# Miniprotein binders against Mucin-6 (MUC6): the designs that were tried, part 99

Target 1, 185 residues: Mucin-6 (MUC6), of Homo sapiens (Human) (q6w4x9r395to579)
Amino acid sequence: GHCSLEGGSFVTTFDARPYRFHGTCTYILLQSPQLPEDGALMAVYDKSGVSHSETSLVAVVYLSRQDKIVISQDEVVTNNGEAKWLPYKTRNITVFRQTSTHLQMATSFGLELVVQLRPIFQAYVTVGPQFRGQTRGLCGNFNGDTTDDFTTSMGIAEGTASLFVDSWRAGNCPAALERETDPCS
Below, E stands for the ipSAE of ESMFold2; O stands for the ipSAE of OpenDDE; V2 stands for 0.75 times the mean of E and O plus 0.25 times the DockQ between their complexes.

## First folded at step 18 (miniprotein)

Design fn19 (from pn12 with V62I; at its last look DockQ between E and O 0.79; V2 from the best seeds 0.73)
Fold by ESMFold2, look of step 18:
Structure fn19 (fold): chain B 185 residues (1-185), chain A 83 residues (1-83)
Amino acid sequence: as target 1 above (185 residues)
Amino acid sequence: SDIEERLEREIEMLEKRLEELEERAKKGGISEDVKKLIEEARELVERAKEALEEGDLFTAAILLIRAWLKLRKAARLLAEEEE
């Protein structure tokens, strides 16, 4: 199963369902009982320069009760908040430089992440077959059926990407559509 | 718990960095873009402290990650503006 986060805030799910969104938040890409210690893979999006309406991927995060791995364009940061020199290894996770422009996070639990650092920050998520039908988040449910890939955090299959994406916000941030700017009161 | 202690240490680190950047902002010569990033990071840290007090450790961790990213961007922009 392959899920991708590409320039312009495009996402393609494990079942090959494409969509796009804009938002300034952390989003759950993947949750699964196959991830140890309540692990989750997340994506952080932020404004992409001068435009107020466009956002881009700025980091990919793996977070569990035991591990924190934050991959941004310039640094990899772990549990203690310190930038790490690569390769970085724990018992179950290895992060290393795959090429001059790509990093890879390999794990013993069937999750693999490849991050393109340049020219555009992009991410490619691969999960083993044990994850089939056992995933939740922006990468979809990996059940071979694209019609229900927009399943919300409450278990409701939506027809539009916007409601689906907003349901996977983490850290209690407002949806981009909910931010109000009004010069009159 | 171990997780709570780790989050408390991370908050302390981020608050030290925020204090340094906020003091620098008071001296002037810092763009509005950098000031906004510092303000956003402060808000994220304060919300993380509230989440930690409520026992929502996952939310606290996520908010601190976003705060860290805002501060790194602020530092990068500040280095460029000083050139």
Scores: ipSAE 0.660, ipTM 0.840, lowest interface PAE 1.2, mean pLDDT 83
Fold by OpenDDE base, look of step 18:
Structure fn19 (fold): chain B 185 residues (1-185), chain A 83 residues (1-83)
Amino acid sequence: as target 1 above (185 residues)
Amino acid sequence: SDIEERLEREIEMLEKRLEELEERAKKGGISEDVKKLIEEARELVERAKEALEEGDLFTAAILLIRAWLKLRKAARLLAEEEE
C-alpha cells in the first residue's frame, strides 16, 4: 500500500483514493496493530499563508512507546534529541538520507517512509501486505475498497473528507476544509 | 515513568526556549508572525502540561512536537528579521 501527502494539501490513500483538505493540526496518518509498541505515523500541518487554503505539511512524526522521530524540513529529532548526522538507527528503525532532497525511514516491521524535503515538503508512506485491512487514519484502511476509506476514528464511514479528516486530529485544532481532487493532480 | 520524565524534560526545555524568544521579541521591530508563533507555542506547551497531568502522554508528546516546530520557525524568522 502506498499513501502520499503532496502539494501541501493533497492526500492519496493506500487504496488510491485522492482527496484534499486544509488543516492546521496534527493528524494520524497510520495506526495499526502491525506497528509495534502502539506506534503511529502522523502528519503535522500548519498555516503557510493568510487564507484558509494556504496550509502545508511541515513535519512527519513516528511515535511509539519506544521511539519518537520527527522529520521536518531542516531537522530530524529523536528520543535522544536532535540528530546532527544521519543515519540514525534504533532497534527497528533507520533514518537516512536517500538523496540530497529526500530522507527515508526504513523499518523492520513493514513500514517505509520517504520524505521529500525540497522544494515542497512531501511524504510517501509504504506498508507491507501484512497491513491489509488493518490500517486506520488519513491513509485509509487498505482493504481495496475506496468507498470506505473515509472511515472516522469512531469507525463511521463518511462520504466526504471533512469529518473524516477532523476525526483523526490529535489535539484541539481548527477544523479542516475539504475539496474534491483531480486524480491526475 | 521514563516517558513521563522525558516529557517533563522536554517541557522544561521548551519553556526555556520560549522565555528566550519572548525576551528577544520584546526588543521591538518584531513581526506579528513571530509573535503569533511564540504565543501559539506557549499555548501548546500549557496544553501539553495539562495532558501530562491527566496522564495522556500521547497527547502531551504530540503537543510538544507541535510547539517545538513553531518555536523553530519563530527562531528562524526572528533571526532573519534581526539581520
Scores: ipSAE 0.763, ipTM 0.900, lowest interface PAE 0.6, mean pLDDT 92
ESMFold2 (binder alone), look of step 18: mean pLDDT 83; pTM 0.817

Design fn2 (from pn12 with R72M; at its last look DockQ between E and O 0.63; V2 from the best seeds 0.68)
Fold by OpenDDE base, look of step 18:
Structure fn2 (fold): chain B 185 residues (1-185), chain A 83 residues (1-83)
Amino acid sequence: as target 1 above (185 residues)
Amino acid sequence: SDIEERLEREIEMLEKRLEELEERAKKGGISEDVKKLIEEARELVERAKEALEEGDLFTAAVLLIRAWLKLMKAARLLAEEEE
């Protein structure tokens, strides 16, 4: 499954459903029992301008009971503080520079993350087949059905992205604005 | 717990950084953007502390990360403004 966060406000789920939102929260991208130690992948959005539509991805975060990895445009922060050099390695996670503009987080448990640092901060999430039907969050449920990708944190399938996205907020923050980009929706 | 202690240390670190940035911001000539970021970061730290007190370690961690990001941006912008 491939999930992408592009252009500051565009998301494509594991099931290849595209949608758009504008939010300034931290959102759960991926939760799954396949992630060890209650792990979760999150996206941090913030204002990039004065308009409500001027929002952008500012960081991607992997957080578990054992690990904290924050990838931002400027630096990578881990449990041990700021990583001044790459690769950073833990027992099951490696963060390294893939290219001059891309960082990669590789894991032993089937999660891969590629982050484009410039010119636009973007993220690409890949999960293995063991994650099928076992994912939750903005990246969807990875079950091959796009029609139920907008399942809220409470397990309710929404027809539009707004309530879906808002349900995956981590913390109290402004509601997201949606624009459906899937013509089949 | 180990996680709780870690979060407490992070809070202390961020509070220290906040204080430093706030002091620098008082010198004048600082943009409203930087001031706003600092203010937002402080609010997030306070909310994180509340979450921690309530035992919601996950929420606390998330809030602290966001606070850190805002402070980093503030520091960057401030450095540019001081040039």
Scores: ipSAE 0.801, ipTM 0.910, lowest interface PAE 0.5, mean pLDDT 92
Fold by ESMFold2, look of step 18:
Structure fn2 (fold): chain B 185 residues (1-185), chain A 83 residues (1-83)
Amino acid sequence: as target 1 above (185 residues)
Amino acid sequence: SDIEERLEREIEMLEKRLEELEERAKKGGISEDVKKLIEEARELVERAKEALEEGDLFTAAVLLIRAWLKLMKAARLLAEEEE
């Protein structure tokens, strides 16, 4: 399965459902029992132009009981708040520079993350087949059915991206106050 | 716990950096964008401390990530403005 975060406002789910949103928060991209130590992959968005109407990806985060890996737009990688030189390896995670413009986080548990640093900070999430039907978050539920990819954190399938995205906020941030684009897709 | 200790160390580190940037901001000559980033980071750190006190370790961790990102952006913008 493939999920992408492009242009700061565009997401394509594991079931290939595209949508866009604008918000300033940390969002859960992927939760799954397949991720060890209660792991979650998250994305941080912040304003990138006028006001709250234009936002972009500024970091991707892998958080578990053991690790808090942050890959930032500023090209700094940390684990548990400490900056790390690449390549950086734990027992089950390796972060390394794939090319001059791309970083990769590879894992032993079927999650791969490729981060484009320049010219635009973008992220590409790949999960193995063991994740089928076992994911939650902005990347959808990976069940082969696009009609319920907008399933909220409460388990409700929504018809609009805005309600779906806002339900996956983490860190007690306010819901988005305004959207410039079509909130339904 | 070990997780709480790690979060406490991160808070101490971020508060030290915040104090440095806030002191620099008092001297003037920094952009409104940088001032806002510093203010937002301070709010996020304070909220992270509240979450940690309440035992909400996940929320505290997430708030500290956002705080760190805003401080790093502020520092980068300051460096670019001096060039």
Scores: ipSAE 0.600, ipTM 0.814, lowest interface PAE 1.2, mean pLDDT 85
ESMFold2 (binder alone), look of step 18: mean pLDDT 84; pTM 0.823

Design fn20 (from pn12 with K70R K73Q; at its last look DockQ between E and O 0.66; V2 from the best seeds 0.73)
Fold by OpenDDE base, look of step 18:
Structure fn20 (fold): chain B 185 residues (1-185), chain A 83 residues (1-83)
Amino acid sequence: as target 1 above (185 residues)
Amino acid sequence: SDIEERLEREIEMLEKRLEELEERAKKGGISEDVKKLIEEARELVERAKEALEEGDLFTAAVLLIRAWLRLRQAARLLAEEEE
């Protein structure tokens, strides 16, 4: 399964459903029993302009009981809150520079993350087949059915992205706004 | 718990950094954008502390990450304005 966060406000789920939203919160991208220690992958969005439609991804976060990894445009921060030299290794996670503009987080439990730092901060999430039908969050449920990808944190399937996205907020933030998806973006 | 203690240490670290930035911002000539970022960071830290007191460690962690990002943004802009 491949999930992408591109263009500042575009998301493509594991089931390849594209949608767009504008929000300035932290959102759960991926939760799954397959992630150890109650792990979750999250995306942090922020305002990038003056209008509500000008939002962008500013960080990707992996958080579990044992690990905290924050990938931002300029730094990688871990459990102690300090920037780390790359490559950074834990018992089952490795963060390293893939290219001059790309970072990669590799894991032993079937999660891969590639982050493009420049010119646009973008993220690409890959999960193994063991995650099929066992994922929740903005990346969807990875069950091969795009029609139920907008399943809220309460297990309710929504027809539009706005309520779906808002249900996956972490912390109290402003509500997200749904916009039409540009398939060419 | 170990997680709780870690979060407490992070709060202390962020509060220290926040204080430093606030002091620098008082010198004058600082943009409203920087001041706003600092204020937002302070608010996030306070909310994190409340979450921690309530035992919601996950929410606390999330809020602290966002606070950190705000402070980093503020620091970068402040550095540019001081040049």
Scores: ipSAE 0.751, ipTM 0.893, lowest interface PAE 0.6, mean pLDDT 92
Fold by ESMFold2, look of step 18:
Structure fn20 (fold): chain B 185 residues (1-185), chain A 83 residues (1-83)
Amino acid sequence: as target 1 above (185 residues)
Amino acid sequence: SDIEERLEREIEMLEKRLEELEERAKKGGISEDVKKLIEEARELVERAKEALEEGDLFTAAVLLIRAWLRLRQAARLLAEEEE
């Protein structure tokens, strides 16, 4: 299963459903019982221009009871707030520079993350087949059916990307009046 | 718990960095954009401390990530302005 965050505003789910959103929050990309220690993959978006409707990816985060790995667009990697030299290894996670423009986080639990640092900060999430039907978040539920990929954090299938994305906010973000989402291209 | 101790250490590190940047802001010569980023980072750290006191470790961790990103942005802009 592949999920991508491209151009800051485009997402393609594990079931290949594309959508766009514009927001300035931390969002849950992927949660699954297959991720150890209550792990979650998250994306941080921020304003990229003067318009409230221009936002882009600024960091990707893996958070569990053991690790808090942040890969930021300025090419710094931290774990639990401390900057790390690459390659960086924990018991089940390795973060390394694959090329001058790409970083990779490889894990022993079937999650791979590739981050393009330049020219545009983008992320590519790959999960093994054990994740089928067991994912939730912005990357969808990985059940082979695109019609319910917009399932909210409360388990409700929504017809619009905006309601779906809003439900996956983490850490309580600024009021919605300053944000605009557009489910159409 | 071990998680609470890690979050407390991260808060300590961020507060040290915040105090350094806040002191530079008092001396003047920094833009309003940089001042705003420092203020936002402080607010996020204070909210993270509140979440930690309430036992909401997930929210505390997320808020500290956002605070750190604000400080990185402030530091970058400050370096650009000094050149």
Scores: ipSAE 0.749, ipTM 0.888, lowest interface PAE 0.9, mean pLDDT 86
ESMFold2 (binder alone), look of step 18: mean pLDDT 84; pTM 0.820

Design fn22 (from vn7 with R97K R101L; at its last look DockQ between E and O 0.75; V2 from the best seeds 0.74)
Fold by ESMFold2, look of step 18:
Structure fn22 (fold): chain B 185 residues (1-185), chain A 107 residues (1-107)
Amino acid sequence: as target 1 above (185 residues)
Amino acid sequence: SLEEEVRELIERSEELIREAEKLGDPIEVRLLREIVMLLKRLAELAERAKKGGISEDVKKLIAEALELVARALEALEEGDLFTAAVLLIRAWLKLRKAARLLAEEEE
């Protein structure tokens, strides 16, 4: 399964449903019982430039009871905010530089993340087949059916991206700004 | 003032650490220690920025980070460890950006 965060504001789910949103918040991309220690993959969006409605991806975060890995344009950090030289390896997770413009986080639990640092900060999430039907978040539920990919954190399938995205906010942020319609909402 | 707010938050956090080490979740202690570390770094950064003729951008990032740390402490006091962790990640991103901008101005 593949989920992508591209162009600063575009998302394509594991079931290939595209949508766009703008907001200044941290959002849950992926939760699953396949992630150890209550793990979650999250994305941080912030304002890009001076426009009220323009936001872009600024970091991707893996957080569990045991691990905190924050990948931003500038550096990778772990528990207690310590910046790490790459490659960085734990028992289950390895973060390394693929090229001068791309980083990769590989795991023993079937999650892979590739981050493009330049020219635009973008992220590509890959999960193994064991995740099928067992995901939730902005990347959708990976069940082969796009009609319920906008399932909220309360388990309700929504017809619009805005209500769906809003439900996956973490950290008590304002609701996403809806300046553009998602053609696949 | 910023200095008074930082001092109060550090004192509250250290008292909570002492209680949490006895009765609490070790994740809670880790997050509280992160709060204290962030607050100390924010105070240091604010002092450096004053000497350098503080830019509006650096001042804004410091204020935003402090607000996020304060909200993280409130979340911890309510037992919401996940929200606290998320808020601290955002505070850290603001702090690191402020530090980079200040270093560029000093060069």
Scores: ipSAE 0.674, ipTM 0.830, lowest interface PAE 1.1, mean pLDDT 83
Fold by OpenDDE base, look of step 18:
Structure fn22 (fold): chain B 185 residues (1-185), chain A 107 residues (1-107)
Amino acid sequence: as target 1 above (185 residues)
Amino acid sequence: SLEEEVRELIERSEELIREAEKLGDPIEVRLLREIVMLLKRLAELAERAKKGGISEDVKKLIAEALELVARALEALEEGDLFTAAVLLIRAWLKLRKAARLLAEEEE
């Protein structure tokens, strides 16, 4: 499954459902029993301008009981502080420079993350087949059905992205604004 | 004042660290130490931001960071370690941004 965060406000789920939102919170991208030690992948959004529509991805975070990895545009921070040298390796996670503009986080448990640093901060999440039907968050449920991707944290399927996205906030922030995208556009 | 609030939060956090160490909760201890670290950094930035010519954006970021740290501490006291960790990460990002902007304005 492939999930992407692009253009500052666009998301494509593991089931290839595209949507757009504007928010300034931290959101759960991926939770799954397949992630060890209550692991979760999160996205941090912030205001990039003065209008409500001027929002952008500013960091991607992997957080578990044992690991904390924050990938921002300028820095990678871990449990041991700021990591200025790559590759950084823990027992199950490796962060390294893929290209001059891309970082990659590789794991032993079937999660891969590629982060484009420039010119636009973007993220690409890949999970193995063992994650099928066992994912939750903004990246969807990875079950091959796009119609139920907007399942809230409470297990309720929504027809629009707004309530869905808001349900996955990891903090008290303003409500997100949605605009579903047409796959043909 | 901001300085007073920071001091109070640091004091409270240090007390909680002592308690958490006695209870053998390493995760809570780690998060509390992060709080203390962030608060100290926040105080330093706030002091620098008192100089004339510093933008309101920097001051706002510092204030927002303080709020996030305070909320993180509350989350810890409620036993929600995950929420605390999330809030601290966001606070850190704001402080980093503030520091960058401040450095540019001091040039």
Scores: ipSAE 0.806, ipTM 0.909, lowest interface PAE 0.6, mean pLDDT 93
ESMFold2 (binder alone), look of step 18: mean pLDDT 81; pTM 0.799

Design fn3 (from pn12 with R72Q; at its last look DockQ between E and O 0.51; V2 from the best seeds 0.71)
Fold by OpenDDE base, look of step 18:
Structure fn3 (fold): chain B 185 residues (1-185), chain A 83 residues (1-83)
Amino acid sequence: as target 1 above (185 residues)
Amino acid sequence: SDIEERLEREIEMLEKRLEELEERAKKGGISEDVKKLIEEARELVERAKEALEEGDLFTAAVLLIRAWLKLQKAARLLAEEEE
């Protein structure tokens, strides 16, 4: 499954459902029992301008009971503080520079993350087949059905992205604005 | 717990950083953007402290990360403005 966060406000789920939202919160991208130690992948959005539509991805975070990895445009922060050099390695996770503009987080448990640092901060999430039907969050449920990707944290399938996205907020943040996209339109 | 202690240390670190940035921001000529970021970061730290007191370690961690990011941005912008 491949999930992408692009253009500051666009998301494509594991099931390849595209949608758009504008929010300035931290959102859960991926939760799964396949992630060890109650792990979760999250996206941090913030305002990038004066209008409500001027929002951007500012960081991607992996957080578990054992690990904290924050990938931002300028820095990578871990449990041990700021990583001054890469690669950074833990028992199950490696963060390294893939290219001059891309960082990669590789794991032993089937999660891969590629982050484009410049010119636009973007993220690409890949999960292994063992995650099928076992994912939750903005990246969807990875079950091959796009119609139920907008399942809220409470297990309710929504028809639009707004309530879906808002349900995956970590913390009390402003509500997101959504616009569903169609690649064929 | 180990996690709780780590979060407490992070709070202390961020509070120290906040204080430093706030002092620098008082010197005048600092943009409202920087001031706002600092204020937002402080609010997030306070909320994190509340979450921690309530035993919601996950929420605390998330809030602290966001606070840190805001402070990083504030520091960067402030450095540019001081040039």
Scores: ipSAE 0.805, ipTM 0.911, lowest interface PAE 0.5, mean pLDDT 92
Fold by ESMFold2, look of step 18:
Structure fn3 (fold): chain B 185 residues (1-185), chain A 83 residues (1-83)
Amino acid sequence: as target 1 above (185 residues)
Amino acid sequence: SDIEERLEREIEMLEKRLEELEERAKKGGISEDVKKLIEEARELVERAKEALEEGDLFTAAVLLIRAWLKLQKAARLLAEEEE
């Protein structure tokens, strides 16, 4: 199964359903019982200073009870807030420079992430067949049927990308309350 | 928990970095773009501390990631402005 995050904020799900969105938040790409220690793969988007799109990918994150790996647009890799030199290895995860323009995170649990650093920061997620029917998030549910790939975090299938994407926001997103511009809570 | 302890250590690290940058910003020599990033990172760290106090470890972790990213961008801009 393949899921991609490409310039212009385009996503292609594990079931090959393409969509795009605009947002400044952290989003859950992939959750699955196949990921150890409550693992989740997430993407961080921010406003673009260049006219490629209104928002662009700035980091990919793997978060579990043991690891918090951030692969950032500035080519720095951290685990639990500490910068790491490549190649970087934990028990189950290896992060290394695949080429001059690509980093790879390889795992023992069937998840592989390839990050293109240049010319545009993009990400490519690959999962083994054991993940079929057992994923949720922006990459879809991997069940071979595109009609329910836009399933929200509450389990509701939506017909539009915007409602689906909004449901997969993680953490507090400053832009969610744009009407409150003063310092009061 | 061990997760909570790790998040507390990360907050301490980011606060030290923020305090140094905030002091530098008061003395001048930092562009408005960099100052805005520092301010945004501070807000994210404060909200992460609130989430941690409430036991919402996932939200705290995500907010700290965003704070760190703001500081990385600030560092990149500072390097470009000095060269």
Scores: ipSAE 0.744, ipTM 0.882, lowest interface PAE 0.8, mean pLDDT 85
ESMFold2 (binder alone), look of step 18: mean pLDDT 85; pTM 0.828

Design fn4 (from pn12 with R72L; at its last look DockQ between E and O 0.65; V2 from the best seeds 0.74)
Fold by OpenDDE base, look of step 18:
Structure fn4 (fold): chain B 185 residues (1-185), chain A 83 residues (1-83)
Amino acid sequence: as target 1 above (185 residues)
Amino acid sequence: SDIEERLEREIEMLEKRLEELEERAKKGGISEDVKKLIEEARELVERAKEALEEGDLFTAAVLLIRAWLKLLKAARLLAEEEE
């Protein structure tokens, strides 16, 4: 499954459903029992201008009971603080520079993350087949059905992205604005 | 718990950083954007502390990360403005 966060406000789920939102929260991208130690992948959005539509991805975060990895445009932070050099390696996670503009987080448990640092901060999430039907969050449920990708944190399938996205907020923050980009929706 | 202690240390670190940036911001010539970021970061830290007190370690962690990002941006912008 491939999930992408592009252009500051565009998301494509594991099931290849595209949608758009504008938010300034931290959102759960991926939760799954396949992630060890209650792990979760999150996206941090912030305002990039004065308009409500001027929002952008500013960081991607992997957080578990054992690990904290924050990838931002400015720096990478881990459990040991700021990573001054790459690669950073833990027992099951490696963060390294893939290219001059891309960082990669590789894991032993089937999660891969590629982050484009420039010119636009973007993220690409890949999960293994063991994650099928076992994912939750903005990246969807990875079950091959795009029609139920907008399942809220409470397990309710929404027809539009707004309530879906808002349900995956971590913390109290402004509601997201949606624009459906899937013509089949 | 280990996680709680870690979060407490992070709070202390962020509070220290906040204080440093606030002091720098008082020198004048600092943009409103930087000031706002610092303010937002402080609010997030306070909310994180509340979450921690309530035992919501996950929420606390998330808020602290966001606070840290705000401070990073503030520091970057401030450095640019001081050039």
Scores: ipSAE 0.800, ipTM 0.909, lowest interface PAE 0.5, mean pLDDT 92
Fold by ESMFold2, look of step 18:
Structure fn4 (fold): chain B 185 residues (1-185), chain A 83 residues (1-83)
Amino acid sequence: as target 1 above (185 residues)
Amino acid sequence: SDIEERLEREIEMLEKRLEELEERAKKGGISEDVKKLIEEARELVERAKEALEEGDLFTAAVLLIRAWLKLLKAARLLAEEEE
């Protein structure tokens, strides 16, 4: 399954459902029991210089009980707050420079992340077949059916992207940040 | 726990950097864009400390990531402004 985060805040789910949103928060892209140590893949969006309401991807994060890997648009990679030289390896994760413009995070548990650094910061998530029907988050549920890809964190299928995206916010988005920037679907 | 210790060390690192940048802001010589990023990072760090005190390790971790990203951007802008 393939999920993409592309310029203009466009997302395409594992079931190939496209949508767009605008928000300044951290969002859960992918949760699954297939990820070890309660792992989650997350995306950080912030305001872009195009307009007050437009946002763009600024980092991709893999967080588990063991690792907190951040790949930033400024081309800095950290684990648990410490900057790392590439290639960087843990027991089950390798982060390396795939090309002059792309980084890759490969894992032993069926998750692959490719990050395009330039000209626009974009991310491409690939999961193996063991994830089918076993995913939650902005990348959808990977069940082969686009009609319920907008399933919220409470398990409710929504007809619009905005309610779905809002439900997948991670961490506390302050009320001032929420009032300043509203998601757009 | 080990996770709590890692988060506490990260907070300490970010607070040291924040203190340095905040002192520079008081003395002047940095742009409003950089000042805003420093302020946003401080708010995020304080919120992360509150989450950690409440035992919400996930929220603390996420807020520290956002704070770090703000400081990274501030450092980039500061370097560009000093050129």
Scores: ipSAE 0.740, ipTM 0.882, lowest interface PAE 0.9, mean pLDDT 86
ESMFold2 (binder alone), look of step 18: mean pLDDT 84; pTM 0.823

